# Designs tried in a protein design chat: VH-VL binders against Vacuolar protein sorting-associated protein 28 homolog 1 (VPS28-1). Part 19

Target 1, 209 residues: Vacuolar protein sorting-associated protein 28 homolog 1 (VPS28-1), of Arabidopsis thaliana (Mouse-ear cress) (o65421)
Amino acid sequence: MEVKLWNDKREREMYENFAELYAIIKATEKLEKAYIRDLISPSEYETECQKLIVHFKTLSASLKDMVPNIERFAETYKMDCSAAVYRLVTSGVPATVEHRAAASASTSSSASVVAECVQNFITSMDSLKLNMVAVDQVYPLLSDLSASLNKLSILPPDFEGKIKMKEWLLRLSKMGASDELTEQQARQLHFDLESSYNSFMAALPNAGN
Key: E = the ipSAE of ESMFold2; O = the ipSAE of OpenDDE; V2 = 0.75 times the mean of E and O plus 0.25 times the DockQ between their complexes.

## First folded at step 11 (VH-VL; framework fv_ontamalimab)

Design n1 (from s4 with heavy chain K28T; at its last look DockQ between E and O 0.16; V2 from the best seeds 0.00; counts 0 for: pae O 5.3 > 2, placed apart)
Fold by ESMFold2, look of step 11:
Structure n1 (fold): chain C 209 residues (1-209), chain A 121 residues (1-121), chain B 112 residues (1-112)
Amino acid sequence: as target 1 above (209 residues)
Amino acid sequence: QVQLVQSGAEVKKPGASVKVSCKASGYTFTSYGINWVRQAPGQGLEWMGWISAYEGNTNYAQKVQGRVTMTADTSTSTAYMDLRSLRSDDTAVYYCARDRGWLPYYGMDVWGQGTTVTVSS
Amino acid sequence: DIVMTQTPLSLSVTPGQPASISCKSSQSLLHSDGKTYLYWYLQKPGQPPQLLIYEVSNRFSGVPDRFSGSGSGTDFTLKISRVEAEDVGIYYCMQSIQLPLTFGQGTKVEIK
């Protein structure tokens, strides 16, 4: 058996894999920089970045014995590829995927608060329609509504609904728990709730379109 | 048997150059990095640099940057260290040493016998 | 550059007695990969250095079990449980957490 010929074949495979590793890291760095600078579309970036990540994972597994630490590889070769190293080694997913996950979490959180606001508006208006006008019945409803409106950061600090509900809560706090709203007060509260609800719906990013 | 065999002792004048060879045997030369370490008479060990036997990439100690060139010939499994513009304080024993891995971080498990370089006027 | 400081610089020991060598680094040798890049070498009289311990505590092949390494962060110790005549030489610690590689000053071990 010719041991030298066998070693030469394995040495050739190592050369190819090393060159490929270097190329993947450099290509990923260029791609990351292009994305940050808006030189490529998010769709094109994501497609190419995913290809690089998949290729990197396969290659790094085959090179584990020779290059057990990719960060040390990049350090030794002074590659100045910090974005690529983060993407390939630390993150493992394209930046668009990271941003989409973060945006989805933010959107989901806002949507939850919007749903709470809508429920509190509807509950308050329906309760008045059912003639629930005792202070100890109305105060908790408006308190819940006011609290939910204050959670929603897309509303201006001086949103009319926040102001009106605070004024009503103050007014109710000066009344006895068993006291009832007068018919005039109930009509005004209903109007204020309806007006505030319409303004709230108009202020939502997608609800107005 | 894994071994590194270095070229023989050298006597040089200040301003000359020296090229030390390091012949590897008993292992796959391109899979491991080669360090060069020197030891002045009565002194400790000083790292001079590293070369990848795979593709020839190098890192040099700052003290010798600009005066040293390290090369590797994969066809002969031989590493070389060329030190130029010699000074009297370059008088030392020069060792080549194989790293346990391709990069210079995993410990030097095989050492050459050393090459004495004497620089005197 | 990372400074490696060994203590003591010289050690005379009665055969069969233990010896202990300290090595301190100017910064942590722990890499983000979870490994600590600290090595011990022995240079016997007239010989090149030889690897004793790799990555703090792992004995290199053929190294007797009377040699042991320990430590973390910046503080490391090489112990010889029973010093033998063949253990005479200069012991060096080395870091490879970053380039340039740097060695301690050496600890000369002699028999009394």
Scores: ipSAE 0.154, ipTM 0.594, lowest interface PAE 5.1, mean pLDDT 86
Fold by OpenDDE, look of step 11:
Structure n1 (fold): chain C 209 residues (1-209), chain A 121 residues (1-121), chain B 112 residues (1-112)
Amino acid sequence: as target 1 above (209 residues)
Amino acid sequence: QVQLVQSGAEVKKPGASVKVSCKASGYTFTSYGINWVRQAPGQGLEWMGWISAYEGNTNYAQKVQGRVTMTADTSTSTAYMDLRSLRSDDTAVYYCARDRGWLPYYGMDVWGQGTTVTVSS
Amino acid sequence: DIVMTQTPLSLSVTPGQPASISCKSSQSLLHSDGKTYLYWYLQKPGQPPQLLIYEVSNRFSGVPDRFSGSGSGTDFTLKISRVEAEDVGIYYCMQSIQLPLTFGQGTKVEIK
């Protein structure tokens, strides 16, 4: 956003509002990334995220005529804050809340969640086989897988697959987006995925829900 | 009430320049962008460009790129469109139009009355 | 540039009868934000254009309910349920999904 000398109070106010909106979006993006990277506890995340959401709702409402579309705002200023935009505009609730809701819904439709997990496992493993080893390629896939696994209530919190995925996500979060897994890392990840998948499938008994 | 009032008709020779003004009233001038649209006699509407009244950012249509300059005077709530190196095919009614928002994506909800610019030898 | 194509280019309608104008874009006007950036304008004789519909189907303030917009992707329609004398003019569709903004050729609506 270009800094401009304002001529009157109205211009100043508008500038301040835009700056505030920009800041909220950026802060939310950072928070989302921190949460995904396990750099913040779910409780802390939820608290901070809720604050940002409330602030955003209030501000966006006041700017509805000038900024009728937040996505366009973000696009115009090349903010590259897709997670924030989703959280603030699409979801409207913290990821933790969204996840809990999804988990509850999946309990009644466990079959769909199982299918999602299977799909995410396969996608992740296939991507590695295709030598898609860049962090920005692998991270989203593992993130989705981790999220899917967490939706399935029949899996305990200490399910090995969940733990392994979180560990990998943490490791990847310490790397640059353009970095690539080494051959050894990719092999290990594939092994972990396969192992997790097998464990997952084994945990899906006929004697269940 | 929100309105845009444009300057009067202009008659120019080829090669000359014309500057059309668009005075805004009834709203916060810097909160909305201004578009310029022209219409040749008996023809359709042609978007010429856009300016942010707040930021001063501009985007011009390729057809007039290099010949057009859009400006906004916040002190007078007036937008200007300067078109240089006029030629006969620049003969048209020129409209200023307010964006529904501060970006050029949201449509034009208020229009000026138009300024006729005639380019003739 | 996105090309907007209107059909028909002219329409003569008996008062009280419905009218329909089509607008087709050369590419989708659906943005990733879920909105479709298609607008309709009416230019009455001797007047500047005026906004009728924004984002495909939303009537602008003061626009009579006999006007309605519909469509998706690349195909859009403006409908007038009962044409009145005051509806005479040239109708334009416009896209704003990307710059430059582009208009259709216009559809001239006349009364029989």
Scores: ipSAE 0.021, ipTM 0.563, lowest interface PAE 5.3, mean pLDDT 89
ESMFold2 (binder alone), look of step 11: mean pLDDT 94; pTM 0.961

Design n2 (from s4 with heavy chain N59D, light chain Q98K; at its last look DockQ between E and O 0.05; V2 from the best seeds 0.00; counts 0 for: pae E 16.6 > 2, placed apart)
Fold by ESMFold2, look of step 11:
Structure n2 (fold): chain C 209 residues (1-209), chain A 121 residues (1-121), chain B 112 residues (1-112)
Amino acid sequence: as target 1 above (209 residues)
Amino acid sequence: QVQLVQSGAEVKKPGASVKVSCKASGYKFTSYGINWVRQAPGQGLEWMGWISAYEGNTDYAQKVQGRVTMTADTSTSTAYMDLRSLRSDDTAVYYCARDRGWLPYYGMDVWGQGTTVTVSS
Amino acid sequence: DIVMTQTPLSLSVTPGQPASISCKSSQSLLHSDGKTYLYWYLQKPGQPPQLLIYEVSNRFSGVPDRFSGSGSGTDFTLKISRVEAEDVGIYYCMQSIKLPLTFGQGTKVEIK
């Protein structure tokens, strides 16, 4: 007669994830509107938007089989959240970051990929400063960074950043999605990101050192 | 090297208690769950319960509910199973086993060597 | 509780020949997350169990290619393409779709 809570944990987590997906989309819409109306600074907006995007990426990955199309989810639940859907699904970056990337779109394909790498490094380091240390918050950031580094053909396959991020992705893949990095792990990841970023900048043709 | 090392064999009388230890090494203890599985002589495997090494949340098999307490000491990376009010049908080898994930659903990839508990009059 | 039923309970195999073990569950092991929570373990003589196959068909690290798992829903199979001397022991299937975790009765594999 007794049904153990833990026996139902996976099922309850899925229902809670659906509710959280709804909440993230709603919160992002409010944030986008506040930014357009100058109710928050660009810096505050970027910080909060990055948090929402990280949560969204993690959550949508875990729901891929059940909610493969986020736009259809929003339509089904009559969410009038077109700005949020664009931000979370189409753009994948805060409006402030999107504007900076668009300003550099006229550069060569290599220069555009370099800008993407820089953006991904900064986003990852800033997210850690904002105490985003859950596996489901960190893994998408490092995955995006690793992917952008792999696009740069001028970086050797043994480039420090590629190796370190691959090792971190492996560690995180063995952890549960809701597990958090310890303070020691977060400090180590921050150090590895900064070290990799410095090595990345030194590897570019215009690096002075 | 990922390893679970259990305490030694115990001989107990009916009505007594036994506390089996399971010391983990070579991995982040708090990132994985610990299952306890027993095997009576000549019998198959029977799950007894699970503990989260991080927050100490537990789930016990109904057959041993009320007689078992599972704990974890994060400072020593050691899980414990305390089975009380022992009876002859508790005679078994008791294993601790690490789950591949932080919940008890992903398979047990590392097992302790087993602890033989014999309950006899 | 989900009952796991293995057949055969005992299997005597000529070295180099194939072996097949069936595992049937009393309920579907397919979860709404799209995964099927079925595992295989081998307990060699005098040893604790060891993980062979996770989530129906994935070989665990270090498990030889001669081991393969298949099945869906309630019916699952472990196959050994060529049985070797080190494969002797008792094979267990296990479900983890619901607590309590439950095992099959075990299949003892011996060399003729």
Scores: ipSAE 0.000, ipTM 0.434, lowest interface PAE 16.6, mean pLDDT 83
Fold by OpenDDE, look of step 11:
Structure n2 (fold): chain C 209 residues (1-209), chain A 121 residues (1-121), chain B 112 residues (1-112)
Amino acid sequence: as target 1 above (209 residues)
Amino acid sequence: QVQLVQSGAEVKKPGASVKVSCKASGYKFTSYGINWVRQAPGQGLEWMGWISAYEGNTDYAQKVQGRVTMTADTSTSTAYMDLRSLRSDDTAVYYCARDRGWLPYYGMDVWGQGTTVTVSS
Amino acid sequence: DIVMTQTPLSLSVTPGQPASISCKSSQSLLHSDGKTYLYWYLQKPGQPPQLLIYEVSNRFSGVPDRFSGSGSGTDFTLKISRVEAEDVGIYYCMQSIKLPLTFGQGTKVEIK
């Protein structure tokens, strides 16, 4: 439906953008509720949630000057969408991803897990060296690395490498799949990977090397 | 297989109401929305509205606003379109169609066979 | 409402020859999310419409590779590289960038 309530094109554009933001927040809230109520599968939820997050990121960036605070926007329009606000602004990742990232139940000190971590580090670093900097290229690699690091019990929960990988995953989750890291971002990621790798290797027992 | 099966043809008088059903099968009904599209004889396609199978949220085309009610029964995986105050120009084949995603802008990928509604005095 | 304009409205094609249908929208169908919300449907005689192309250029499952979609912004094209008898019907473009969803007038494709 199209309701014409404006006479000025500029005003129209502004309202359209606000409406879009409103819609994204509402849609996210509904999606969160649907997921909680088990109305959709985790896979479906994750897919749709990721789309909304990407859409939100794009729109919010464009509205940065007009809407500097999303929480305030939600308050202003009396949006009862706390779940959406958390998901879009605070978390930045689907609940499924968030839960997986938080999961540290399984730990192992096996040589196989160490080898997996080493492989994932090398793969991630080599990928960047090959200028594979698209989000859909980088994200899976870092995800695997993060997961493998979490399997290794000899690494503390506050291992810097784990933290850095989680931070990067969060950042990437706020980007579009086809988006690419800037040269600066890629360099920083490579640096973080390298530093994490060195710390990782240093943390390994001599018998495990 | 994924399919939508609609109710049979209807003949109505002006001023009457018609309720068309659309039974979904082969997929999780609540995971997708349902669009309704009609086609007058020899004419093109006209979007009537959309309903979410999650919460029952609806959006209607302005042309039918006030006369149409879309509902979804999750227990039977059936969507309904009720059109009231029928007039001759409501004569058309009515289609239900599944949207491809959470919101109605993902497009329609599965269609019902259509229901012919004839409004004549 | 977004107006979708198709050209031509009718097309007669010799089997094996290519066909091209244009669809123009009254406003851009490129969304801020980076997607372009343009779809193509085929309605064969006596049948409901069926999805051919989604988001400008993506073939729907089961759609032959002789069908292709292209375009950007407000100008879109559906191409059939080699028209077959089974391709007879009415083709519709549709936008879904905003409600209401709107269709083109339809392009009737016939075989000579």
Scores: ipSAE 0.007, ipTM 0.533, lowest interface PAE 9.5, mean pLDDT 89
ESMFold2 (binder alone), look of step 11: mean pLDDT 94; pTM 0.962

Design n3 (from s4 with heavy chain N57Y; at its last look DockQ between E and O 0.04; V2 from the best seeds 0.00; counts 0 for: pae O 6.7 > 2, placed apart)
Fold by ESMFold2, look of step 11:
Structure n3 (fold): chain C 209 residues (1-209), chain A 121 residues (1-121), chain B 112 residues (1-112)
Amino acid sequence: as target 1 above (209 residues)
Amino acid sequence: QVQLVQSGAEVKKPGASVKVSCKASGYKFTSYGINWVRQAPGQGLEWMGWISAYEGYTNYAQKVQGRVTMTADTSTSTAYMDLRSLRSDDTAVYYCARDRGWLPYYGMDVWGQGTTVTVSS
Amino acid sequence: DIVMTQTPLSLSVTPGQPASISCKSSQSLLHSDGKTYLYWYLQKPGQPPQLLIYEVSNRFSGVPDRFSGSGSGTDFTLKISRVEAEDVGIYYCMQSIQLPLTFGQGTKVEIK
């Protein structure tokens, strides 16, 4: 009942995405092994791991119809990439972040709340990089981020991220839903998100070299 | 229209080999995997293996491991199954069948017409 | 390998009457992703198999609504509410929770 016409550009992108998915899983496995073998500093590991997680999230979303389950993909190819699958699919955050979240468990915060905050930061920053600057696209992202930050009791009441995101939400609430952020507003929001994210990560315990 | 067209019937002697082709059309060949399934006369379906059309990675049924080679030619959108050291119990209709995606787990939604291979002493 | 057992192996049905085919697997077909990897195929006389039901209960495109699938875990059923002449053939269940893919032995459905 369904007729579909595909141009070569769409078909070429799907081909490249398959190769990229395989490469990301393999690269993540190598990175995880390098980290547990002390071949890479915790700081460099965290940076590279976060890049892989961001790329994976975008790619897996675009491939949902073809590869709905990444674990089954890895099983099929016998990739022996259990660390990568755990990192990319189950955990969603670098091992260094995961360890800090576990260390903060005694402060009534949970690893899931920390992971939620990280995901909300990254989603917001990535959406801006993809030029998603309409108010009705941005407001929900910042609302989710603000809510997740408020759940995390280890953050001080005057944490920069809480203050800045509330200010942005108020500003956006006075704009029309189809209005777009100006170039200057988008640049400032990106800066505020990055600054707040860095402060958030610094507030987590036990990040080492 | 999405279609798989297989090569014609083959008659072989024991010990010979056979290579069955499966030409795909109407879709992006490299975006879907190909299974090979055989059916001996009056019997049920037996999965022989799977190939990723993109990378050529294969998984073979243990029963035919070592005697079968599956390949894919992306330039002609054609999958091949080469079965060697033929025995009389290899007499069957051989089908190629497309996955509903990259992986073999989501059902086979398009089947070739079948290729009859007869191994006669 | 996962063994798939179909019952009955043959079935003669008066036109317009219901038919029911059972399929049992030697282990659960429920994957950790929440899906159950059970499929039904129909092979009409002189034709290749065709996909009928995917993931237990979903009718594939163009399949009449008189076909329905149900079940969970290890026990599955295909029902035809009103068998027609065009439904004659051999019905196979298949699991794809792991490789190798395995089929039931088939159930031949005839009109009489």
Scores: ipSAE 0.109, ipTM 0.575, lowest interface PAE 5.4, mean pLDDT 86
Fold by OpenDDE, look of step 11:
Structure n3 (fold): chain C 209 residues (1-209), chain A 121 residues (1-121), chain B 112 residues (1-112)
Amino acid sequence: as target 1 above (209 residues)
Amino acid sequence: QVQLVQSGAEVKKPGASVKVSCKASGYKFTSYGINWVRQAPGQGLEWMGWISAYEGYTNYAQKVQGRVTMTADTSTSTAYMDLRSLRSDDTAVYYCARDRGWLPYYGMDVWGQGTTVTVSS
Amino acid sequence: DIVMTQTPLSLSVTPGQPASISCKSSQSLLHSDGKTYLYWYLQKPGQPPQLLIYEVSNRFSGVPDRFSGSGSGTDFTLKISRVEAEDVGIYYCMQSIQLPLTFGQGTKVEIK
C-alpha cells in the first residue's frame, strides 16, 4: 500500500477514508476466500468477519455522504471483491451466521429474524469493546438492533431490550455525530446490551434455538 | 500472558542483511497486526512498517521502502522483519509491537524487548 | 508526513509535583469517524515503550490515574498529576490518522 501525499487537507482526509474503506473491503475479500478454501476455521472466520463488519458499518456510516453506494465505490476503484461486497453490504452477517439461518428446516422468517437479532447484539457489543463510542458509530448499530427486535413478534412491545434501545437511540439523537460516549456511558450501554441479549435469548422458544 | 519475544542482537557489515524475529504468545496471533519500530542510539522512535498477521498485508515507511520485507508465519506465531543493504544509519534497537486493532491506526499495546542491530565495517 | 512536535524536550520534576507535556501535530488528527488518533507512550530506561494513553484521553489498562491525556485537533497534552520515581523515562506522542505513523521527538522526564 502506497501512501500519497496531498496538499489539500480535505482531499487528504477524503482519500484516507477511502483508503480505509478500501482496506476493509480487501480484508473481507481475503477472509471470505480463506473461509471458502477452508484455510480458516468457522469460528475464527466468524470472529474476524464480525470485526470487519462492525468496522465497515461504522466507517460506512461516517462516509454516508461521500460514499452512499459501496458497490459503486468498489466499481470505481476496480475492486474485484464481490464476495466482500456481498458480505458487507448485502448480507451484513458472517457466512456462518447466514448459513445457520438458512439451514433452519423451514427457513422461517422467525429464525432469520432471530439470527439477525443475535448478530446485531453481538455487533453492538463488540463495537463497544473496540471502543467505538462515537455517536455516528453507535447509533446505526443500535438502530439496526432496535429494528431487528421489532421484527420479532414473539417479543412483547414492552420487552426491556426494546425499551432500552429506544431510550439509547433517543439519547444519541440529541448528540452530535462526532460526540462520544463517556467510558461510563459506554459501560452502561454495554451492560444494557448484555442484559437485553440475555433476556432476549431467554425469551426465545426452546424449539427456536 | 501476552508477550512478544524477539531474536538476539545482531552485528552486521554494511551491505549485509538482517532478519529479526518476533514470536508472539498469549493471544491469537492472526487477530492483530504487528508494527516494527526502530530507535537509533540516543534518538527517538521511528515507525518502519506494519503487517497484518492474518492477511500478510504490509505497509512500509518510505525511508526503508525497497529494503525491508515484513512477513508473518501463522504456524509459529512469529513475525519477521528483513532489512537489506544495511547502512551505518540502520544501527538501532528494533522493536516489534502488536497493533491493538485490525489496521495500523489503533496504536501499539504490546512490545517486544527489542533487538539491537549494529552495522559496522 | 505528519510532523509531531513535543514540548518541552526535557523536564525535571520534583517528586509529587505535576508535569505537563505538549504535543502538536502539523495537521488535525481528528478522523471522520469521530476519533482522534493520538497516542502516548512511555519508554522507561532500558525498556521498550509502553502504551499510556490511546485516542487522546483513554488510559490503557494498568496505567495509573495520575496520568491523563487531553486535547483536540492538533494540540494535545499529557499530564501527570503527581510525578513518581517510576514515571522517569521518555514520553512520546504518536499519530496514526495516516501512514506513516509518526512520533514526537520525545520528552525526557527526570526527577530532581
Scores: ipSAE 0.021, ipTM 0.529, lowest interface PAE 6.7, mean pLDDT 89
ESMFold2 (binder alone), look of step 11: mean pLDDT 94; pTM 0.959

